# Designs tried in a protein design chat: VH-VL binders against q9h9l3. Part 2

Target 1, 176 residues: q9h9l3
Amino acid sequence: PRKMVAIDCEMVGTGPKGHVSSLARCSIVNYNGDVLYDEYILPPCHIVDYRTRWSGIRKQHMVNATPFKIARGQILKILTGKIVVGHAIHNDFKALQYFHPKSLTRDTSHIPPLNRKADCPENATMSLKHLTKKLLNRDIQVGKSGHSSVEDAQATMELYKLVEVEWEEHLARNPP

## First folded at step 24 (VH-VL)

Design bb3
Fold by OpenDDE, fold request of step 25:
Structure bb3 (fold): chain C 176 residues (1-176), chain A 124 residues (1-124), chain B 108 residues (1-108)
Amino acid sequence: as target 1 above (176 residues)
Amino acid sequence: EVQLLESGGGLVQTGGSLRLSCAASGFTFSDYAMTWVRQAPGKGLEWVSAISGWGSTTYYADSVKGRFTISRDNSQNTLYLQMNSLRAEDTAVYYCAKAPWEFDSSGYYYFDYWGQGTLVTVSS
Amino acid sequence: EIVLTQSPGTLSLSPGERATLSCRASQSVTSDYLAWYQQKPGQAPRLLIYFASSRATGIPDRFSGSGSGTDFTLTISRLEPEDFAVYYCQQYDDSPYTFGQGTKVEIK
C-alpha cells in the first residue's frame, strides 16, 4: 500500500495590495502524526501582509526562512508517490504551485462520509476546526495567535482515518 | 503496472506526415502530463513535446514547433503526436514518457515511465 | 537552455568495481531538479534517480545520486553485470528539458 501523508500550509499576502497568497509555512506529517517537514518559507516577492492573526506568521519567521523554490523541491521529494491528505488542499497546492495527482489526493473538506459522521450536510464545506471539534473533541486554531500548520495537518490525518476504509473503497469503485 | 505502448512509426519521405500513438494503462491517465522524447540512431535523448493531463497546455521543443502537434484522448487513454513537414533530422525512435504529476505553474517534471518506442525514418 | 555535460564519455570497468559518473550544468539547477536514467541497447530508458538523490522505486541501493547547483554525480558502488549500459542525466528546472549526452559504462 502507498504511504500516506498529510499537509497543511500557511500563506501570507504578496503583490501590490497583498492579494496574492504566497506560501510562508508548510507542515507535513506521516500516518502516525510524526512531523516529516515543518519549515518557514520565504516568498519570492515582498510580503505586504503577514496575515498573522490567521497564518501565525510574523516578520521574525522570515529571517531564516527557506527560499520558496528550495522549499518546494524539499516538499515535492516528500509528496512524490504518496497519498496526500489535506483540508481544502487545493489552496495548498496552488500556493505550492504544484498539483499532486488527483487520484492520490484526499481532501477532507470534500468527503461526504466525514460530514455525515459529523452530522453535517454531506455536500457542505465544513471547516477543519469544526470537524475536529465534532469528531475528535479537540480544539484547534484557538485564540488570535494564528494557526499551527503542524496541528492542522495532524488533525486532518486523524479525521481522514475515521473514514479511510469507507472512502478508499468508494474511490476504488468511483475513481476521480 | 504502468504500461506505455507506442505505435505509428515507419518510413516516410521528406516533407511527409506521420501520426504516432501511445496507449497507456495501469494508471489514471488524465492525472498526469505526458511527453514525447526521441532518440536519433546512435545518439542521445531529446525532449520533443509535452501535454498537460487534460490537454489544456502544450509545450514543444524549438526544433519541432510549427510542425508537430501533441494531443491526447483521455477517454481512450491515448497520447498522440502529429508530425508534419518531416525532415531527415527527425529520424529517431520516439518514446512516450509519463510525468510523475500534472503540470504546475513552472511545468517541471521528469519521466518515471517510458514506452519501448517506435521508429520513425525520414528519407530524402 | 540549460546544457548538461556528462563525463567521462566512456567508462571501462570490471564487475565489482565502483563507477562514478559526472553531470555538469551550464547554470545552477534549482531545487536539485535532476534525474538519472539507465538505457540498455534496444531498450527504453529507465528512471534511476530523481531530485538528484532520490532512488526510484525498485532501484537497488548500489545506485546513488549526489550533488547540487551545477555539479551532480551518479555512483554505482559495486558494478553488477546488468549495470553495463548508457546513463543519462536530465534537468527539469526549466524548459526545454535537456539531457546530458550520456556516459557509456562498458566492460573492461
Scores: ipSAE 0.857, ipTM 0.926, lowest interface PAE 0.6, mean pLDDT 95
Fold by ESMFold2, last read:
Structure bb3 (fold): chain C 176 residues (1-176), chain A 124 residues (1-124), chain B 108 residues (1-108)
Amino acid sequence: as target 1 above (176 residues)
Amino acid sequence: EVQLLESGGGLVQTGGSLRLSCAASGFTFSDYAMTWVRQAPGKGLEWVSAISGWGSTTYYADSVKGRFTISRDNSQNTLYLQMNSLRAEDTAVYYCAKAPWEFDSSGYYYFDYWGQGTLVTVSS
Amino acid sequence: EIVLTQSPGTLSLSPGERATLSCRASQSVTSDYLAWYQQKPGQAPRLLIYFASSRATGIPDRFSGSGSGTDFTLTISRLEPEDFAVYYCQQYDDSPYTFGQGTKVEIK
């Protein structure tokens, strides 16, 4: 069977007025939560807005960051052939300029059984922070120092495990 | 389990046209970019064309631009190559190959599964 | 266009020997976007290695890839009878995607 990993990314603002989201950190964990990859990534464009309150990215993180093209190759090497779990994962793939096969993608922001376990509306898009608090009794993304992509990837994997059997059966009966 | 089967090769005159097909099975066809690679008799491999999972993006080698058209029918799990204005140098075995993901915006990929190929011979 | 030059053109060896195949790029291949393929007589190519060093599914551990930048190597630690074939390197860093001219590994 295919191996499963979870990914989370942090973005900074590039382009006019810093409105374009560019990859600045990526973390990948395995099924057990062990870190397979965690790097700060230097965008190919000038950073206009570090978005530090949410991203946790500061100027010093970019000094020795891995250039985007190199980091992307390293990340693709890990993701290829695996089931990839994320939260609102389309945004992560967009920042990577890469789209993983839909049949191998799991998005915890769009799993009705997961929302139901959290006593949330099945079609609502719930934040990772909210789901993690309700279902795992953990606080993530605490304070104004920004998010940890390692912490977020680990939380995402644990959330998926709560519905893994049910959701994998659903997808087998209803191929994307 | 992944299977790619080319068909539609044969002998054709210079200036003629031919349409190749590649039947795919064992994977979700629309999730993956597809490509054609050719090999002239006794020669190495040459990339020809690629198409995204939903057909919105196509790429061509300079040697075939304007003459070849790649397309796909996801309802039939079939990849096509329409070849027009054929030349002697187009003589080759044509392989259908699968990329390991849908196109990224940059088009970076290798080919993880290949068909057995179909021979196209262009004679004057 | 990135030109890949493979050496040697032909490598004559016996079963059980180590094979070392070289692929040199005309310019640096960023992020190790390099693959290796095996092609047996009358057959389609088969993926061996991707991203310079990762073995494809079902490929025996006697195959290994290494290198970066402009210099890449495929190593077969102990040749088996089924390993006598032509081997191609391919870059996917820059369009058009190009292949090396091949190295034939044949029985001495």
Scores: ipSAE 0.109, ipTM 0.719, lowest interface PAE 6.4, mean pLDDT 89
Fold by ESMFold2, fold request of step 25:
Structure bb3 (fold): chain C 176 residues (1-176), chain A 124 residues (1-124), chain B 108 residues (1-108)
Amino acid sequence: as target 1 above (176 residues)
Amino acid sequence: EVQLLESGGGLVQTGGSLRLSCAASGFTFSDYAMTWVRQAPGKGLEWVSAISGWGSTTYYADSVKGRFTISRDNSQNTLYLQMNSLRAEDTAVYYCAKAPWEFDSSGYYYFDYWGQGTLVTVSS
Amino acid sequence: EIVLTQSPGTLSLSPGERATLSCRASQSVTSDYLAWYQQKPGQAPRLLIYFASSRATGIPDRFSGSGSGTDFTLTISRLEPEDFAVYYCQQYDDSPYTFGQGTKVEIK
């Protein structure tokens, strides 16, 4: 059996008008929720908008942050060969400049059985906060100090566990 | 089980052409970048060329640029290497190899699965 | 380009001994973008180690990788008869991707 990890990233604004999303924090947890990786990451481009209200990233976090190319290597070392679980995970892969194989990717924003358990339309894209409250009775992303990527990654793994058996069987019957 | 099977090698004269094929199975072919690596008899490994999962980006070693063309047919799960203007120094076993992921615009590749290779011999 | 120099060229040992193979890069390899391969006579290469120290699927734990920057090591803690082969390092930090010239591990 393949090992699973969950990932969540926080991004800051770079490029013209701060519209480009660049990686500034990444957290990875194992199946049991233990933290395997949690680092602040220095983008290769100048930061024009820390987006702190959502990202939780402040200037002081960048002082000792790991340069992007080095951090990316550390992250890829962990992800390679594993099933990677995330929420709206395509944004995380864009920020990493890395696209994990589709057959090894699980996106809790696109799992119909998970929506069904939450009493939501199977085709809807539900937020991590909403699913976590409904299915785990837990409040995440509380307040205006920004998200915690560790908290979000842990929640994402717990949500996947609720549908893991059914969804893995579905994917085995319906290979890409 | 991942399987890569090369074919199309053989004897060819200097200045000639060959087309190598690599049949892939046991994985979702379009999810992964693919590469060719060669090994001259009694020598080490030399990277030749790589192609992204959907074919939008290709890379070549300087020694083959302008003479070799890498391509893929995702509907047939097949990787190709068109080799033109062959030289004696192109004599080698050519291996098809799979990268562990797909990059469309940039690439950092090691090769987790390899085929058995096909021999190309270029004679004068 | 990044040139990889392996040493020794040939390592003559008996089964049960520890083998230590070195790979030195001409410039620093960022983020441990280094792999090791085993090639037995008449066979294709097989991936052993990626990201300098991560074991590939199905590789016995007697194989280990270490190092960073310019200096990398493959260690075989106790040689088995099937481990006598040629070993290559490869960097994937910068294009063109390059291999070392190989270290042959042979039976004494």
Scores: ipSAE 0.044, ipTM 0.668, lowest interface PAE 7.3, mean pLDDT 89
Fold by ESMFold2, last read:
Structure bb3 (fold): chain C 176 residues (1-176), chain A 124 residues (1-124), chain B 108 residues (1-108)
Amino acid sequence: as target 1 above (176 residues)
Amino acid sequence: EVQLLESGGGLVQTGGSLRLSCAASGFTFSDYAMTWVRQAPGKGLEWVSAISGWGSTTYYADSVKGRFTISRDNSQNTLYLQMNSLRAEDTAVYYCAKAPWEFDSSGYYYFDYWGQGTLVTVSS
Amino acid sequence: EIVLTQSPGTLSLSPGERATLSCRASQSVTSDYLAWYQQKPGQAPRLLIYFASSRATGIPDRFSGSGSGTDFTLTISRLEPEDFAVYYCQQYDDSPYTFGQGTKVEIK
């Protein structure tokens, strides 16, 4: 059947007082965790707040970054026709100014069987960091140098694999 | 198997109205933006209108704006085109077509699946 | 509005020959937001190529797309009898989504 990829994005602050979240990095990995795409992306608006502690983005990363419109086309070309896995993935799609078909979208922040495996309330929203520590025995997003979107995308794919059979069967019986 | 089946075409007088329908199957209808494209006899393709997966955003060609209304009923998996104040230049085969994603705020759509078309003839 | 001009208007070739179809845009098409369609008489268009060079599902590898900016090409490496049709390019960089006027590929 369909190929799967996992995506994760890092955002910076644009707009008044830096409160708008704009895409500044995107990483996409395949089912085996191999990197298909990893680029710094130049937002179309001036960056007010790099949010470096969380985003990992610094001014030097923007010097040769791919302009947003070009990067978006490259990303959509990879995503088209595939099952896309992410964590709180709505925020990634909003930053891309695009929404992938729901029937082809998997969000590890909203999978009850995954929470059950982590011995958490089934309908709670759990962070990627906590699920990864609990279920994969890995620490991600460590230190104050910001998140790695490659690391986060890889973790997201591994988490989905833990529930893939059960969740794909559930979705087949309960189409959106 | 993706299937798009248009209906509702026919002969109508100038100034008249028709409503086209497109029945969709083989995919999750609400996940995808939908489009009408027309082709006048012996001519090329002309985009007419588009609608997002949940109907929140609609787009129209200038030639039809104010006269045509695109809509969808996701509970019936059906796309519609209400055509009012018809003119001779609206004579064409009308195709419904599926975009590859639900919504794009910049309107970036190509059409991966097409229906068979329905003929609209507007007589003077 | 982005205007697409296709050339030639008609391309007369024999089966087995290589066909090269051109599509030129009035403005640069960002990120190769360009598609190619095939239309046979009495049939709906069929998607061949999207993002200028990506082949759609089920399209034979004799079809290839290339180009960027304002100049795009569809190539059919070895014409088969079923390939004699009209071919349209379409841009989806900016609304309205416009089509070229078509290139007819016919048997010589």
Scores: ipSAE 0.337, ipTM 0.767, lowest interface PAE 4.3, mean pLDDT 90

Design bb3
Fold by OpenDDE, look of step 24:
Structure bb3 (fold): chain C 176 residues (1-176), chain A 124 residues (1-124), chain B 108 residues (1-108)
Amino acid sequence: as target 1 above (176 residues)
Amino acid sequence: EVQLLESGGGLVQTGGSLRLSCAASGFTFSDYAMTWVRQAPGKGLEWVSAISGWGSTTYYADSVKGRFTISRDNSQNTLYLQMNSLRAEDTAVYYCAKAPWEFDSSGYYYFDYWGQGTLVTVSS
Amino acid sequence: EIVLTQSPGTLSLSPGERATLSCRASQSVTSDYLAWYQQKPGQAPRLLIYFASSRATGIPDRFSGSGSGTDFTLTISRLEPEDFAVYYCQQYDDSPYTFGQGTKVEIK
């Protein structure tokens, strides 16, 4: 059986208007929630908007941040061959400029049994915060200091574990 | 078990055309970028071409640009290489090779599985 | 393009001996995007190492990769009879992807 990891990334705004989402932090945890990777990442372009309220990223975090190209290599090294769990994970992959094989990806924002368990519409896209509160009775992303990608990655993994058996069986019966 | 099986190789005259195929099995074909790598007799390995999982992006070595076309049919789990305007220096065993992921915007690939290869001989 | 130069061209050793293969890049492979392959006569290449030091699935522990920047090394701690083959390094840090010219490990 393949090992599972959960990933969560924080992005800052780059480009002329800060509309480009660039990777600024990445956290990866294993099945047990142990941190495998947690680094601030320096985008290749000038940061226009730190988006601190959401990202938790501040200017001082970029002082010793890992250059994007190096960080990308480190991250891909960890992800390769794994089942990768994330929430709205397409955004993380986009910022990483890398897309993991779909068959090895688990997006907790698109798992109907998870939504059902949370008494949400199965086809709705629910936030990580909401699902975590509803199903784990835990508050994440509290305050105005921004998100913790480690906390979010851990929450994502815990959510997936709630429906892992059912969902993996479903995927086995319904391969893409 | 991952399996890649090339076919379509053979003898062709200079200026001729040939179409190679690679039948894939043992993995979700569309989830992975695919590549062609060739090896001239008694020589080393040369990257030829690559294609993303859904075929939206293609890459070519300068030596084959404008002459070769890589494509794929995910419904048939098959990779293709259309080779036109063949030259003597195109003589090689052509390997079908699997990349470890579907896409990266920078085009970084190594090859975790290879087919047995198919020989293409271009005679002058 | 990044040129990879392997050395030595031929390495003659006996079973049980340690093999050290070098791969030098003309410019830095900054993200350790370096792979090693084994090719036996009449066979397709087989992936041994990726990301400079990660061992591929099913590859014995006696194979290890190390290095960074411009200098990379493949080590076979104790050669087995089936290890006598040609070994290639390959970079995927920049297009076009390039291979070294290969090192032949032959039986003494």
Scores: ipSAE 0.710, ipTM 0.894, lowest interface PAE 0.9, mean pLDDT 94
Fold by ESMFold2, fold request of step 25:
Structure bb3 (fold): chain C 176 residues (1-176), chain A 124 residues (1-124), chain B 108 residues (1-108)
Amino acid sequence: as target 1 above (176 residues)
Amino acid sequence: EVQLLESGGGLVQTGGSLRLSCAASGFTFSDYAMTWVRQAPGKGLEWVSAISGWGSTTYYADSVKGRFTISRDNSQNTLYLQMNSLRAEDTAVYYCAKAPWEFDSSGYYYFDYWGQGTLVTVSS
Amino acid sequence: EIVLTQSPGTLSLSPGERATLSCRASQSVTSDYLAWYQQKPGQAPRLLIYFASSRATGIPDRFSGSGSGTDFTLTISRLEPEDFAVYYCQQYDDSPYTFGQGTKVEIK
């Protein structure tokens, strides 16, 4: 009965030497992979390093980007009350300055049955790219132009669907 | 079904102390920030204090800072408010309330579930 | 701190009428970080609206919220007998989080 969404974020470098990761794009998709939210987000701090080869963020994307506090409100409105799926999702929540209830959070980087399906060690942290290639026969994050948060969110939802029945039953029996 | 039940209210003299408790059920208690809101007789709502899901961060209204201490015991699903150096203006119904998520450094949000309240009366 | 001023203080109406309640902030409330609560006599507050316009679970369609910046509105499209209560707005944009003083909706 609860609605489920998947989220992925891209970050840029702010703060001293560009070492702070600040939110610059967020994409949210529903269970069917339809895009519910996809915006470039302007960090409240000066951008030191766009990290373009990984983030896909360029200076032009920031021209009309939504200010962080406004974007966070829009995103939280979508996430509230829903099961949220992501990959290494703690980093996304940290960039949002928000932590979704653990009981409503699903992290594809920490699901032992998913690793087992990919013939990976159950307790290893596997990349989204690796799991997607192994289990969905898709290449994501291809080339040097950076990641697409829409593509990554959609892949994350499809990966979760592979273990959804088993994992939801596990969590119901073993609350986080 | 989310339930919050306050207890520990009563009559106390100015300068006295009182400890309020709020028993929580129907949700994973440690996932959510918790708060106290009070309402003086015939008046509106006033936010008092908030605490993060694991107790690492606490917040207080200026009117109670230094006198009140919020705490929680996640093993007992219970929120507490220790009230010291009570004043007549602290007379109110005290509600515990649940936030819709865990707080971070940016604070807390609206309150989706409330208890029925417990009356604290401070006499001279 | 952000001060919320509600108007009117009391709204006297009959069942079936439309109620319009106003909440004005002393400074802009970013990204509609505003909630509305209902409090019936002798009862605890109940969440109606969050993020200015989203209805909480189980709240009837006759309740709606709107507004942005400094001006926010709660509308009850057709008053039912159970809707006669006090209504509070609350901002959660900036600490300390504050409530309006309330609007009482009573039977005329």
Scores: ipSAE 0.106, ipTM 0.729, lowest interface PAE 6.3, mean pLDDT 89
Fold by OpenDDE, last read:
Structure bb3 (fold): chain C 176 residues (1-176), chain A 124 residues (1-124), chain B 108 residues (1-108)
Amino acid sequence: as target 1 above (176 residues)
Amino acid sequence: EVQLLESGGGLVQTGGSLRLSCAASGFTFSDYAMTWVRQAPGKGLEWVSAISGWGSTTYYADSVKGRFTISRDNSQNTLYLQMNSLRAEDTAVYYCAKAPWEFDSSGYYYFDYWGQGTLVTVSS
Amino acid sequence: EIVLTQSPGTLSLSPGERATLSCRASQSVTSDYLAWYQQKPGQAPRLLIYFASSRATGIPDRFSGSGSGTDFTLTISRLEPEDFAVYYCQQYDDSPYTFGQGTKVEIK
């Protein structure tokens, strides 16, 4: 069976008015929550908005940050052939300028059984923070200093593990 | 097991047209970008064209722009290459090749699986 | 475009020997976006290495890739009879994605 990893990325604003979301940090954990990758990443374009309150990214983090294309290569080496778990993972893939095969992607923001378990509408898009609190009794993304992509990736993996058996069976019966 | 099977090759006169097909199996076809790569007799490999998973984005080598059209039918797991205004230099074995992922705006990729190819011969 | 030059053009070796193939890029290939392929006569190319040093699924460990920047190497530690073929490198750092001209590994 294929190995599973969970990914979470932090983005900063680039381009006109900082409206372009550019990858600034990426964290990848294995099935057990061990960190496989955690790097600050330097966008190819000038950063207009660090979005620090949410991203946790500061200017000092970019001093020794890994250039984007290099980081992307490192990340793809890890993701290739794996089942990749994430929350609203399309945003991460967009920032990476990479799209993992859908058949090998698990998005915890779009798993009805997970929402059901959390007493949420099955077709609603719930936040990682909410699901983590409800199902894992854990507080993440606390404070105003920004998110921890490692913490978020770990939470994402743990959430998926709660519904893994059911969801994998569902996907087997209903391939995308 | 991933399988790619090209068809539609043959002999055609200069200025003529030909449509190649590639039947794919063993993977979720729409999840992956697909490409055509050609190889002239006794020569190396040349990238020809690529198409995103759902066909929304296409790429072409300068040598075939305006003459070739890549397309796909995901319901049939089939990749196509419509070749018009064929030239002698288009003579080659045309390979269907699978990308390891979906295209982004940059379109960077290698080719993790190849078909056995179909020969296109353009005669003057 | 990035031009890849492979050397030597032909490598004549005996089974059991070590093969070293070079691929040089006209400019730096960032992130090691470099792949190696094997092609036997009358067959389609087969992926061997991607990201310069990662072996594709099912590829024997006698095949290894190394290098960065402008210089990349494919090594076959101990040639098997089935390894005599043409080998191509390919960069996917920048469009158009180009191939080397190939190195033929032939039996001495």
Scores: ipSAE 0.856, ipTM 0.925, lowest interface PAE 0.6, mean pLDDT 95
Fold by OpenDDE, fold request of step 25:
Structure bb3 (fold): chain C 176 residues (1-176), chain A 124 residues (1-124), chain B 108 residues (1-108)
Amino acid sequence: as target 1 above (176 residues)
Amino acid sequence: EVQLLESGGGLVQTGGSLRLSCAASGFTFSDYAMTWVRQAPGKGLEWVSAISGWGSTTYYADSVKGRFTISRDNSQNTLYLQMNSLRAEDTAVYYCAKAPWEFDSSGYYYFDYWGQGTLVTVSS
Amino acid sequence: EIVLTQSPGTLSLSPGERATLSCRASQSVTSDYLAWYQQKPGQAPRLLIYFASSRATGIPDRFSGSGSGTDFTLTISRLEPEDFAVYYCQQYDDSPYTFGQGTKVEIK
């Protein structure tokens, strides 16, 4: 079986009025939760909104941030050939300007058995924070300091592990 | 198993047109960008054109811009290359090649699988 | 465009010998966006290496890639009879994507 990693990204606002979501941090952890990658990333365009209360990104983090194109290469080296787990992962891939093959992607925001375990509607989109609290009895994304992409990636991996066997069997029976 | 099978090659006169096809199997076709690469007889490889998974983005080499059109039918798992105003220098084996992923706004990719190619010969 | 120059043009070696192939870029290839391909006579190219040093699936460990910036190398530690072919490098850092002119590894 392929190796599995979990990814979580933080984005800042660029473009007119800061409406474009640009990658500013990326964290990748392995199956055990060990950090494989955690870097601040410098967007190619001027940052208009750091979205600090959510992203945790501050201006000082951009001083020595890795240029986007370089960071993307580093990240892709890690992701290539792996099963990639994320929450609402389409947003992360969009920010990366990269889309991992769907057959090798696991989005914890779209796994009905996971929602069922959390006593949520199977077809609803639940937040990572909510699922983590319900299923792992752990609080993430607390306070006003912003999110931790490492913490979120670790939580995502742990959530997926709860339904891994069932979901992998489902996918095997229902290939895209 | 990933398979790519080109067809549509043949002999055509200068100024003529030809449409190449590439039948794909063994993977989720729409999840991957696809590309055409050609090789003139006894020469090296030249990138020709690329298309995103859903066809929303296309790229062309300067040598074929305005003459070639890349397209795809995801319901048929088929890649196409419409070649118009063909020239002698377009003579080559044309390969369809699979990208390892889908690209959105950036078309960075290598080619992880190749078809066996189809020969296009343009003569006066 | 980024021009890739491969050297030597032809490499004549015997089975069991070490092969070292060079690919030099006219400008820096960032993020190691460089691939190597093998093309045997009468066959389509096959991916060997991506991201400069990562082996593609099914590729024997005698093939290895290294380098960064403008200088990249493909190494075949011990040539097998089936390794005699033409090898191409390719950059995907910037459009248009370009290939080297190829290095032919032939039997001495």
Scores: ipSAE 0.859, ipTM 0.927, lowest interface PAE 0.6, mean pLDDT 95

